# Ledger of designs, part 29: VH-VL binders against o74797

Target 1, 157 residues: o74797
Amino acid sequence: MGKFALNLNAELTGVKNLAPKDEESFYYAFKVQCSGCREIHDNAIEISRSETHSIPGSKGEANLIWTCKNCRKTCSFVIEGPFSPYNDSQETKKVLVLECRGCELVEFIPQGEWIANGAESNTLFDEIVLEDDWYDYDENASSEVSITNLEWSISKA
Key: E = the ipSAE of ESMFold2; O = the ipSAE of OpenDDE; V2 = 0.75 times the mean of E and O plus 0.25 times the DockQ between their complexes.

## First folded at step 15 (VH-VL; framework fv_zimberelimab)

Design x06 (at its last look DockQ between E and O 0.92; V2 from the best seeds 0.83)
Fold by OpenDDE, look of step 15:
Structure x06 (fold): chain C 157 residues (1-157), chain A 124 residues (1-124), chain B 110 residues (1-110)
Amino acid sequence: as target 1 above (157 residues)
Amino acid sequence: QLQLQESGPGLVKPSETLTLTCTVSGGSISSSSYYWGWIRQPPGKGLEWIGSIYYSGRTYYNPSLKSRVTVSVDTSKNQFSLKLNSVAATDTALYYCARYIGWQFTGDSYFDYWGQGTLVTVSS
Amino acid sequence: QSALTQPASVSGSPGQSITISCTGTSKDVGRYNYVSWYQQHPGKAPELMIYDVSNKPSGVSDRFSGSKSGNTASLTISGLQAEDEADYYCSSYAGRYTWVFGGGTKLTVL
């Protein structure tokens, strides 16, 4: 429990400003480990900045309240701050911070659509899928673009 | 014993708005463990999820229908409603309201209680 | 949002076992263990038969079982009986608080 950071390392070719599409409503998917029973759950949870829920027994709010199916422990998740667009190719950067109580983040599932701009042309690519390497062509720059060798990691923030 | 019952007009003209209400009895719609959804079935065809609502008012829609669909909830009446704008013949269907178990609450995801369904025909 | 793929129809004789497949993608059936199956008799609302891939609600016959491999979930009905004749639909959580249904399978008991 505590604050966790989502980190990204990727090779960017011809693109910049990699970020979730519609970040406010974007659902970040994580596999989690319950701090109570220590079980890692097969199904990823989904956390969105647009979601708000009251924390039981508290005056606080969270983006997700999740109950462990095994031991029934309740976990809360809060996204802290905006997603930091990724621009530092082949360097590991912190892109998101979450406060987690009752559970730990163990793995990030890069689902959904992502956006990026052509490095030179600023062309918007708004249908990027990052479950695998991504390849496209920048017509305005007359050059191939790609996002490859993606490595997502979770650390204590 | 939880029961869901659909109500609304069985006939709607093209381009008009389809409005249905689901009345829940035998349980509270303000439960934090459930979502409340609409599912339709064109005659002789399969099931299609339309949208769902949490008791707080948070809504979720099928992307293919999102631009035309509005789901609302009235906790004081223990009801939730569906509005579908700009209807066409393809919107003719049996419309079901149903309760959905939320994965964040139970670790499971399914529709356990269904209404009997109400037929809505889109015709001039 | 595309529907999950089911065979249009399956048939079997009383006492036999039949299997209905439900094929999705890596974003729904392949990603989550949130697959459910519903039985629908003519003129009736769907009834939950299986949830979470292989769990049965109370009151559902032990003749019904569910499994999943990769992007395909399966419903097996053993000891087929006349009353099993119905339409069967699979459903899966599809992420982002959305759900998808299969096209349905008509089961005929010969």
Scores: ipSAE 0.873, ipTM 0.942, lowest interface PAE 0.5, mean pLDDT 96
Fold by ESMFold2, look of step 15:
Structure x06 (fold): chain C 157 residues (1-157), chain A 124 residues (1-124), chain B 110 residues (1-110)
Amino acid sequence: as target 1 above (157 residues)
Amino acid sequence: QLQLQESGPGLVKPSETLTLTCTVSGGSISSSSYYWGWIRQPPGKGLEWIGSIYYSGRTYYNPSLKSRVTVSVDTSKNQFSLKLNSVAATDTALYYCARYIGWQFTGDSYFDYWGQGTLVTVSS
Amino acid sequence: QSALTQPASVSGSPGQSITISCTGTSKDVGRYNYVSWYQQHPGKAPELMIYDVSNKPSGVSDRFSGSKSGNTASLTISGLQAEDEADYYCSSYAGRYTWVFGGGTKLTVL
């Protein structure tokens, strides 16, 4: 069984606690490589805490049970623990851990909506999109805010 | 052979609730590989996916309709249903039920069986 | 309503080759290979012609082919025949177990 960490390094200006907007229903998208045939699949898979499936031949559950199109090996994915809000500007930090059986996570795709607060003001920003650099204005702090230079990486946990 | 058949009223008044039922025959709705969906087509216009349900009861909705739509399943009757609240003239359409396979099961995903469609007119 | 853009109509003569486009976004057609094409004759339910961008189900003529580039998928019909006159719809998976469909293209065989 393999444990993988999703890591983030980003430049935070005027914001803190970057995290998925609705963590329970959030879909984490990953490109994966099958451990059996070593193919990296064209379509990303999607893993969410809101999806729960019984693992065949086991008492355990997974957030996704997926069959490799090429070799037909069955893989399972479990999100372990919560997303750790990102705060350490320009430092690489582990934000999420997943247990994957049968395949490896190779690339994260940061789709969906994200949430953060003003660093000193606690102004709520809850419509953040991380496809590109994000910029906004904090009315309570009378200053511009941003999340830039995002680098996502995956490592063994 | 698997067949899907829509049933429900042909005429609904504005602001009322539209309820449609899809009856599945020649196969089981309790399949671990398939989703059961509702798609509509206004007269002379394109197709719009409304929502889908897995036999466990897990639902998925078109974000633009989510506030007004409920999809449900009754595995003992081999049926699934659509409820659309607060209908308006713009909800006039042919309503189809359909089956599709989930990408996680075979690596393919497409709608393979469709009902004939049932016309619903919203008019006072 | 329609999330995928198709031309409203296209026409061709018997024997010609025609192409119908389907333009989405980087969050559907551009991201996933779960793109399908459906043929619909008047008064009938849609029928699957192409799935997963370029695959043909059994019984679909080799004259039909599919492809995509970037955010745009294409259906090509070679050797156009009168029976090909119909409406054509594309669809794409759009993530989070949601789907989008095209507005449809009326193909006229002249």
Scores: ipSAE 0.731, ipTM 0.893, lowest interface PAE 1.2, mean pLDDT 92
ESMFold2 (binder alone), look of step 15: mean pLDDT 91; pTM 0.914

## First folded at step 16 (VH-VL; framework fv_zimberelimab)

Design y01 (at its last look DockQ between E and O 0.93; V2 from the best seeds 0.81)
Fold by OpenDDE, look of step 16:
Formats: C-alpha cells, structure tokens, sequence
Structure y01 (fold): chain C 157 residues (1-157), chain A 124 residues (1-124), chain B 110 residues (1-110)
C-alpha cells in the first residue's frame, strides 16, 4: 500500500514534450503484484484518468478497482496528478504518480500512442509508438528525429 | 436465471437512426461486476462488437462505429439501449445484446449471456 | 478493428479430432490471455465454449479444449459428434475495453 512513481529515461533527438496522446483518456498499462498472495499477474491492468469507480466500503473513488484472481483480494488504483511531459533527455524523470492499495506496480507496458513536438519546429508528432525505438523526420526542421533507449521503471513515490 | 431480450423496429430506412433496447431479467443491471454489450452479425457473416456500457453510464465503442453509436442505460427499467445513426444497407444485421464479465472483477474476460438477437434490415 | 483470422471451414468425421485456429496480433491474442470461443448453431445465439484461452464453463463437454501460442489461439474438438456441426467464433480482448472477433469457422461433420 502506497504511492508509486512511473519513471522514464530516454534519449530524445530533435523532439520535446513527450507525453501520452489524449492523456485524459489514455490507458496506462501495468503489471501488478498482489499484496495478499504475492502473485505477479501475467496480464497487465489498464488504468485511465477518465475512469471512476466507487471503492467498496469507502466513500472514496478510484480509477480502477481490480480483484486478484488467485486470492480475491481487491486493489484500488488512483492516478495522482497529470502526466509530466518528458523533456530531460538521458535523465530519469518521474512522469506519473499512482496511489495503489492492495497491490504493487511492478512493470509498465508502454502501449498506445504518444505525442511529442519538434524541438525546433514545434511540429506535432501524434502517432508515436514507444513499444520500441521510434524514428521519424521533421520536415519543418529538415532533420531526423527519434526516441530511443527507453527505460521505464517503477519506484516508491 | 439471467435473460436478455432485444426489442425494436426490424426495418429502418437509410440515413435514419436504428434504436434497440435490451431488457434484462433475472438479474440486476446495476451490478458492479458486469458490462452490458451490443454485438451484431450481418447475414451470413461474422460477429462484430459495437459497444459496451457500465451501470454507471460509462461507455466504450468500436472505433469504426464510434461516430454513429450511442449506448445508454436505464437502471430503473433494468434496460440498456443502442442507437446507430445514419444507417446504411451495411448495417443490416442480427443485433445481440450480451453480458460481459470484465477482467477487473474476476480475472476473466468473456460474454456469458446472450439475447436471442433481433434482425434489423436497412431498406428503402 | 480488424477481425481475427480463422479458417473459413473445417471438416471431420465422427470420432475424429479437429482444430480451429484463431490468429490475431501482438496487441490482442498475443498480449492477453483473454481469448474465448463461441459455438453458434443455425438460427441460435452464440454460446460460450471456452474462456481465458483454455477454461470451460460448466455444462460444456470435455471434448472441447483451448490453447494459445504466440498470436494464435486454437480450439480443439475431440471425439467429433454430429451436434458439433456449427459455426465457431473466437474473440479476444484488444485493450482499452475493446474486443475483436474472428471471422468464424464453419465446422462440417461428414
């Protein structure tokens, strides 16, 4: 039980402001470990800021209520604050914070589409997939752009 | 035992709106453990997911139909509905309502209860 | 969303075993263990036969089994019987509260 931070380290070439596309409705995928039985589940859970659910036995709300299939423990997940656009190339930065009860985040799955701007031209790249290294060309800046060596990590916030 | 039943017009003219209702009996639509789903099947063809709704009103739509689809829920009547705008001949299909068990609740993901389906023909 | 790929038809004799494949992508079948199979007889609604790749609901014959490797899920029907003649559809969770179905496979019992 506690707060977890999603951290990103990546090499940005010619781009800035890396963030999820449509962050409000973006689904963040995580592998989780149940704090009850300590099982790490194979299927990632998906958490979106746009989702809201009542926490059983509480007046509180969560973005996701998830039940462990093994021991039936219930976990709640809350995204705290907005995604922090990543700009510090080759530095590890905290980009998201989540409050998790009953479970722990163990791995981030970078699925979905992401956005970034050309560092010089401010050109919007809005179809970025980060499951692997990303390469493109900035026509306005007449230069190659890329996002490479992505390292996602989970830490206590 | 849970039962789902589709109802609505079997004939719709092109460019009009298709409206269907699913009546749930033998269980409450207000359960927090399920989603309620619309699925269609053109004659002689496969199944296509249209959209889902949670009892809270949260909706999810097939991206290919999102601009034309609206799903709603009426907990007081234990019903949920489908509206499909600007229909064309390609929207002719057998329309099913179904219950979906979400991975969030039981760690499983499948459609366990289905209605009998209602045929909707789009024709002038 | 593009449909999962199934063979259009398969056939077998009574007592034989047949397998129906369902091929998706790394974003659906390959990503989640949320593959289900449905049997549909003419004029009837689909019925759940397998869920979560290999689990069987109560009341479903033990002749039905499911598996998955990579982006391909498979439904195996052993000891084929006449009543097994039907259309079979696979389905997979595709993320972000979306689902995809296969194109369907017509099973003929010879």
Amino acid sequence: as target 1 above (157 residues)
Amino acid sequence: QLQLQESGPGLVKPSETLTLTCTVSGGSISSSSYYWVWIRQPPGKGLEWIGSIYYSGRTYYNPSLKSRVTVSVDTSKNQFSLKLNSVAATDTALYYCARYIGWQFYGDSYFDYWGQGTLVTVSS
Amino acid sequence: QSALTQPASVSGSPGQSITISCTGTSKDVGRYNYVSWYQQHPGKAPELMIYDVSNKPSGVSDRFSGSKSGNTASLTISGLQAEDEADYYCSSYAGRYTWVFGGGTKLTVL
Scores: ipSAE 0.854, ipTM 0.936, lowest interface PAE 0.6, mean pLDDT 96
Fold by ESMFold2, look of step 16:
Structure y01 (fold): chain C 157 residues (1-157), chain A 124 residues (1-124), chain B 110 residues (1-110)
Amino acid sequence: as target 1 above (157 residues)
Amino acid sequence: QLQLQESGPGLVKPSETLTLTCTVSGGSISSSSYYWVWIRQPPGKGLEWIGSIYYSGRTYYNPSLKSRVTVSVDTSKNQFSLKLNSVAATDTALYYCARYIGWQFYGDSYFDYWGQGTLVTVSS
Amino acid sequence: QSALTQPASVSGSPGQSITISCTGTSKDVGRYNYVSWYQQHPGKAPELMIYDVSNKPSGVSDRFSGSKSGNTASLTISGLQAEDEADYYCSSYAGRYTWVFGGGTKLTVL
C-alpha cells in the first residue's frame, strides 16, 4: 500500500552513470518493519525484478512475498519503474521506487555489484562494490576515480 | 510423513550427462512455501549445494556449476530432476535431494527433509 | 561462492564440552542469521541440529547449542556422549537465494 523512494547522495569523482550492474537480475537488500506488529526483522530481505510471485488469493504479482515471523502477516513488494542512474554528485536524488504492502522499508544495504563509466573517458567500471567507499584508477583518463560519502535514504513517496 | 527418494544411474561415463530424479511422497511438491534442492557430497568430502527449484519453475544455481546444471520440476508426477552436463571424475558423489524452507515464508531458513542419497560414479 | 571453513577434526572425552567453528565471510555468515548445523552419522543422510544460528528443532538434545560472532559461527556440544561421534557441517545463506556449506568436521569421542 505504501510507496517508498530510495534516494542516494554520493561524491562522484571522475565517474558517471552509477547504477546496478545488471538491473534485471539485481537483488536490492532492505531492512523492513512489519506494519502490523512493528517488528524489525534482523535479516534484510532481498527484492529483485527477476523474481515474480503470485500473491496468494489474488490475481496480482509481486517481486517478493514475505511473511513476518513475529505476527505472520504477509507482505508484498513491487519494484516500480527503472533504477535511475546516479549522476548528480553531492545531490540527493531518487533512484528507485518500490510499492510495499504490509511492511515499511527502513534501511537500504548496498550489496552486490555496481557499474559506472569514466566521466570523460567512458572507461567501464563493472565490479564496483559500494558497502564502503570505492576507489580506482581510470587508465584512459590517467586519473584516479572514486565514489565516496555514500548516503542512502528512504522516504515515503 | 514427507519422504524424498533419489533415483537414476549409479554409473555415468565421462563427458556424458547425469540425470537424477527425486520423487516426493507424503506431501505436495506444489507447495508455495518450499524449495526443492539438489546437494552432493563427494566420497569423504563435504557438502556442496548444486541448485534449487520453486514449483513454478524458478531456479537458482551454484555459480561454480551454473554452466552445466539444469534443475526442473514435474508437478503432475510430484518429482523434480537434476541434469548435469559434461561430467568428469570430480562429479563422483553421493547426490541428495532435499526440501528447503526459505526465509521469506516463515522467517526461518534451513533444509528440513533429505533423501537417503544415491551414489553416482563417473568412470570410464 | 566460497566454502565455509571448519576444522577437519575435533576430539573429546565423554562428559566434556567441545566446540566446532565455522568461518565464513561478510557476505554470508557475517551478513545473515541463517546458519544451520547438520550431523551426519556414517551411511546416513545429514540431519538438522541447529537452524537460524541458535534454534533447535524438536527432538534435538539441549546439549547442542549454536552461536555466532562476526563471520564465525560455533556449534557447542556439552556432556559429550559416544553417539555424538559423527561428521558435522555448517551452512549459511549467501544471498540471492544461494547457499554455502562447510567442509565438515569429524568429531571423535575418545
Scores: ipSAE 0.686, ipTM 0.869, lowest interface PAE 1.6, mean pLDDT 91
ESMFold2 (binder alone), look of step 16: mean pLDDT 89; pTM 0.888

Design y02 (at its last look DockQ between E and O 0.79; V2 from the best seeds 0.00; counts 0 for: pae E 2.7 > 2)
Fold by ESMFold2, look of step 16:
Structure y02 (fold): chain C 157 residues (1-157), chain A 124 residues (1-124), chain B 110 residues (1-110)
Amino acid sequence: as target 1 above (157 residues)
Amino acid sequence: QLQLQESGPGLVKPSETLTLTCTVSGGSISSSSYYWVWIRQPPGKGLEWIGSIYYSGRTYYNPSLKSRVTVSVDTSKNQFSLKLNSVAATDTALYYCARYIGWQFTNDAYFDYWGQGTLVTVSS
Amino acid sequence: QSALTQPASVSGSPGQSITISCTGTSKDVGRYNYVSWYQQHPGKAPELMIYDVSNKPSGVSDRFSGSKSGNTASLTISGLQAEDEADYYCSSYAGRYTWVFGGGTKLTVL
């Protein structure tokens, strides 16, 4: 059983409060490694607060139950606490914590849509994709905005 | 022994709502391992995933149809249903219900049981 | 419109081997190893032939095999028989519990 932190370092220009769009239903994609047999699973798994599954033979619930192909042991993943909006341009900050049993998180894949606000204008940007650098124009601030040089990392919490 | 059977109207007028029901026999719809699925096949065309439902009521939809589609489950009747609003001629198709096994419980993912299909024609 | 591209038709003589391709994107076939193949005879529902790229359910002939490279999955049928004449569809997981299908390939056994 372990806690893992997802960390972000990115260059923010003209935006603040970078976070998942609709964080309750957001799907966090990770590559995982089984703690028992140490096989890295070929497919990224998807963990969301909106998914609730009963743990077999238990009263407990998790956001994802996953069975290792090699060990056939049941693994579980729970998102702990809220996503922390990212504001500290060019600093590495913890943005999410997950409790994992039976598996370890190895790599984050930033799928899905993200939101942010114009740093001075509060203009809402709610269709941000982060699989590569993101650029836009803030009409209310008459300036270009961007989110670039994204570095995601995973550490033991 | 699991069997799925579609039922519903064969003819629906444009702008009306299509409702189909899938009856599951030889197994329980209340299962943590399976999703219950609607798939359609327009005449002479390929297959299109419409949406899926977990027995708890959690739904998943094809983004291109999401605004018009509702899938529901009735565990007491061992049935699940499709509602498609505001139908047009392009919604004419064979409609299948199916069972899907999820990767999260078995680490596999496929549609393992299909109904026979029911033809729905949208015409005035 | 299908999200996965298959040839419209393929033909072969009894005893030959043929391959049907299924090309997607880096967000489906290229990202996930959840590719399945379905056989559909005229007037019948589709039946599962291959799952998870290359696995066969019990009862499916050893003549059927599946593989994947990059964004393209392939179904190979060896030793063609008349009963193999059917439509073949691929499907792939596309993330966030969504699925896409191919447009289908008509296999004709000459």
Scores: ipSAE 0.467, ipTM 0.808, lowest interface PAE 2.7, mean pLDDT 90
Fold by OpenDDE, look of step 16:
Structure y02 (fold): chain C 157 residues (1-157), chain A 124 residues (1-124), chain B 110 residues (1-110)
Amino acid sequence: as target 1 above (157 residues)
Amino acid sequence: QLQLQESGPGLVKPSETLTLTCTVSGGSISSSSYYWVWIRQPPGKGLEWIGSIYYSGRTYYNPSLKSRVTVSVDTSKNQFSLKLNSVAATDTALYYCARYIGWQFTNDAYFDYWGQGTLVTVSS
Amino acid sequence: QSALTQPASVSGSPGQSITISCTGTSKDVGRYNYVSWYQQHPGKAPELMIYDVSNKPSGVSDRFSGSKSGNTASLTISGLQAEDEADYYCSSYAGRYTWVFGGGTKLTVL
């Protein structure tokens, strides 16, 4: 019941501005814990800025309305603000903030495609998968590029 | 009991637009607990998900068909429709409409009710 | 989206037990427990037999069971009967509100 922050720590080599591809329609996947029964659900939920749902009993809207299968508690999730491109290699930075009611975020699943620019060349890399370490080559800069040692964490915002 | 019924032309010419409608009876399409889905099956082949729609009009499409597919909903008629543009022979299939239970609502995800299917043949 | 991999056909005698495999990837079957199985008789629409890997809808015979290990889901039919002869399809949630189906398995009861 509150705001949660997604934090990223990664080693960037030769790239900058790490962010989700098509951020507006990007689905952020999280494992969640129900605040009612305290169960951590095995399947991750998916939240997109492009999704909008009416909150039951409220005039408000959320990006996702989710119901706990165990206790039937309803949770709402709202993405606040844009994703903050990650540029600070080897430093933990807050990259996203979500308002969560009824549930807590416990783990981020880095699915989907991501983008980054060559640090010097500004070359666009738009097919980055972050489930593992990522390696490529910047032809314009004549140098190897990589994103490694990714650590995602959730904190209260 | 919930029933879904597909309707539309059984024959479409190449390059034209395939249009189908699914009529839902025995339940409301305006329920917030379900998505409404189109699935097709070429003769003698497997099933392929085409697209889904929420009662609010939110749509989700198979990436391989996204550029040609439009799904719409008419809550007043308790119907939802499929349009597939620029059809080819490979679009010949039995087209099903189905109800989909989303994981958001029940933490289950599956297609529980299906129409009987309607055959659409693409031929000149 | 590529189809999930199923054997093209399986066969068994009445009373036997058979298993149909459904192999996906770490992005679908391996990631979610939203695997379902459908039975399709000739000229009929698919019917839900198993959902969420191992759950049975009401009215479905106890002879049907489901399991999953890694990227592979399995449908087991025990005490095989003539009426079980049909095509069987697996499906899985594939993320971002997308679904994938298996190529289908033809079950023949000998």
Scores: ipSAE 0.864, ipTM 0.937, lowest interface PAE 0.6, mean pLDDT 96
ESMFold2 (binder alone), look of step 16: mean pLDDT 90; pTM 0.901

Design y03 (at its last fold request DockQ between E and O 0.88; V2 from the best seeds 0.86)
Fold by OpenDDE, fold request of step 20:
Structure y03 (fold): chain C 157 residues (1-157), chain A 124 residues (1-124), chain B 110 residues (1-110)
Amino acid sequence: as target 1 above (157 residues)
Amino acid sequence: QLQLQESGPGLVKPSETLTLTCTVSGGSISSSSYYWVWIRQPPGKGLEWIGSIYYSGRTYYNPSLKSRVTVSVDTSKNQFSLKLNSVAATDTALYYCARYIGWQFTGDSYFDYWGQGTLVTVSS
Amino acid sequence: QSALTQPASVSGSPGQSITISCTGTSKDVGRYNYVSWYQQHPGKAPELMIYDVSNKPSGVSDRFSGSKSGNTASLTISGLQAEDEADYYCSSYTGRYTWVFGGGTKLTVL
């Protein structure tokens, strides 16, 4: 229980402003550990800012209400603040903060599509997949672009 | 005994809007534990997920159909509906409504109850 | 979304075991344990046979079993019976509250 931070370290070549595509509706995928039974669940949960659910027994709302399959404990997840576009190549930066109750975030799965701009040309790359290293070419800048050596980590916020 | 039943016109002209309704009985559509889904099957072809709706009105659509699809829910009638705009011959299919078990509730993902399906033919 | 890949048809004799494969990608079958199988007899709606890769709903014969390895899920039907003749579809969660089905497999009992 508490606040968790998603951190990113990546090598950016020729690109800037790395962020989720359509951040408002983007689903952030995390593997979670139930604080009740301590089981780490194989399937990642998905949390989106666009989702809103009432927390049982509370006046509050969450972006996701999730029930542990094993012990049936209920967890709530709230995304706090917007995603912070990543620009600091090879530096670990906090890009997202979540409040989690009943569960802990264990691992981030960088699924979905991401966006970035050409560092010099500002060309929009809007079909970036980050499950592996990403390579492309910036025609406007006449240069190769890439996002590599991605390291996602979770820390207490 | 949960039952789902599709209803609507069996014939729709090209460019018109296909409208179907699924009536749920034997259970409440207002349950927070389920999603309600439309799935179609062209004759002799496979299944295709169209869209889903939560009792709250939250919808999810197949990206290939998103621009043409609207799913709605009427909790007072225990029904949910499908609208598919600008239909073409390729939209001819057997349309099913179904109930979906959500992973956030049970840790599983599947469609457990299906309607009998209703054939919709798109023809001029 | 592209359909999951299934063989168009499989056949077996009564009493035999057959397996139907369902091949997806690392973004669906390979990513989630949310694979389900459905049986569809002619003129009938699909019926859930397997969920969560290998779980069986109540009432489903123990002759049906499911497994998954990598990006491929499999439905095995042991002790094949005449009533097993049907179309079989796999389905997988694909993330973001979306799903995909396989192209279907026609099972013929010889």
Scores: ipSAE 0.913, ipTM 0.955, lowest interface PAE 0.5, mean pLDDT 97
Fold by ESMFold2, fold request of step 20:
Structure y03 (fold): chain C 157 residues (1-157), chain A 124 residues (1-124), chain B 110 residues (1-110)
Amino acid sequence: as target 1 above (157 residues)
Amino acid sequence: QLQLQESGPGLVKPSETLTLTCTVSGGSISSSSYYWVWIRQPPGKGLEWIGSIYYSGRTYYNPSLKSRVTVSVDTSKNQFSLKLNSVAATDTALYYCARYIGWQFTGDSYFDYWGQGTLVTVSS
Amino acid sequence: QSALTQPASVSGSPGQSITISCTGTSKDVGRYNYVSWYQQHPGKAPELMIYDVSNKPSGVSDRFSGSKSGNTASLTISGLQAEDEADYYCSSYTGRYTWVFGGGTKLTVL
């Protein structure tokens, strides 16, 4: 019913500043639970800063207005503030805040393309896919780089 | 009942721009639950989603065509349009306009209305 | 993402059951239940037969059914009739308001 934090804990090897490749157009995918009927829906929803919708009966806007198929309750989602680039390897850190009304975020699915830099080389990696562990080679540092053991969690902010 | 009708040239020269218009009748293009779509079918081939538009003007494109495609909407005329730049023989196809239901509004999403299709031939 | 994979053709005799497969990836068919099937007779626009994997719109025969397992959706036509001879296409949502269609399957009724 309120603010939710998306948290990340991952093992970073040779990279820094993990973030969505294009924050404005990025789609954050979540499985949700309707607060009215408690149904956890099979299809994840998608929330993006690039999507703007008027909230019914309000002057406010949301990044997604979504209707629960089971009970027909209308829910709204707003991305609050920027994504915080992840740097603290093996520590759980808040990376994103969302305001959700009518439903709860229950699982994040890290779809899309992510960006990071070589930790010492600043080599650009801008086609990172995080749905599984990610491995690459940093030619400028002559070393393997990786992002592994990703643990996404959601908490009330 | 809702009807969709494609219009535009049947013949376009290579390297030129193909422009098609879809006229919506029996319903409003400004309906908040729907996306308006271009789909094509090359001769003897399957269907290819080209792109979609929401009545606000927000567009979504097939990544393989994105650099060449523009979809636009004119709500005052109840129409939406396709522009495909730099056409080649491989763009010869039957072009359909269609509508689909957004998953966020009903929990369902599928293409429920199709135009009759218009054949576009790209030839010098 | 690339086109969904369907067999180029299938055939069956009247009264038989046949199944058409539609294989995608974990990013489309395997991820979302926004999977549909369309029937297309020669010279006609596609017509919706199945949506959301297994739902039938009004007026579609009980002989048509849909299912999904993993990254593969299936259309089954039982009690095959001559009028079922057509091309069949699957579609899937691929996320971010984008879509993909299958290459199509020609069904021949023998």
Scores: ipSAE 0.800, ipTM 0.910, lowest interface PAE 0.9, mean pLDDT 92
ESMFold2, look of step 16: ipSAE 0.735; ipTM 0.881
ESMFold2 (binder alone), look of step 16: mean pLDDT 90; pTM 0.908
OpenDDE, look of step 16: ipSAE 0.884; ipTM 0.944
ESMFold2, fold request of step 20: ipSAE 0.751, 0.775; ipTM 0.889, 0.901
ESMFold2 (binder alone), fold request of step 20: mean pLDDT 90, 90, 89; pTM 0.901, 0.902, 0.896
OpenDDE, fold request of step 20: ipSAE 0.909, 0.909; ipTM 0.953, 0.953

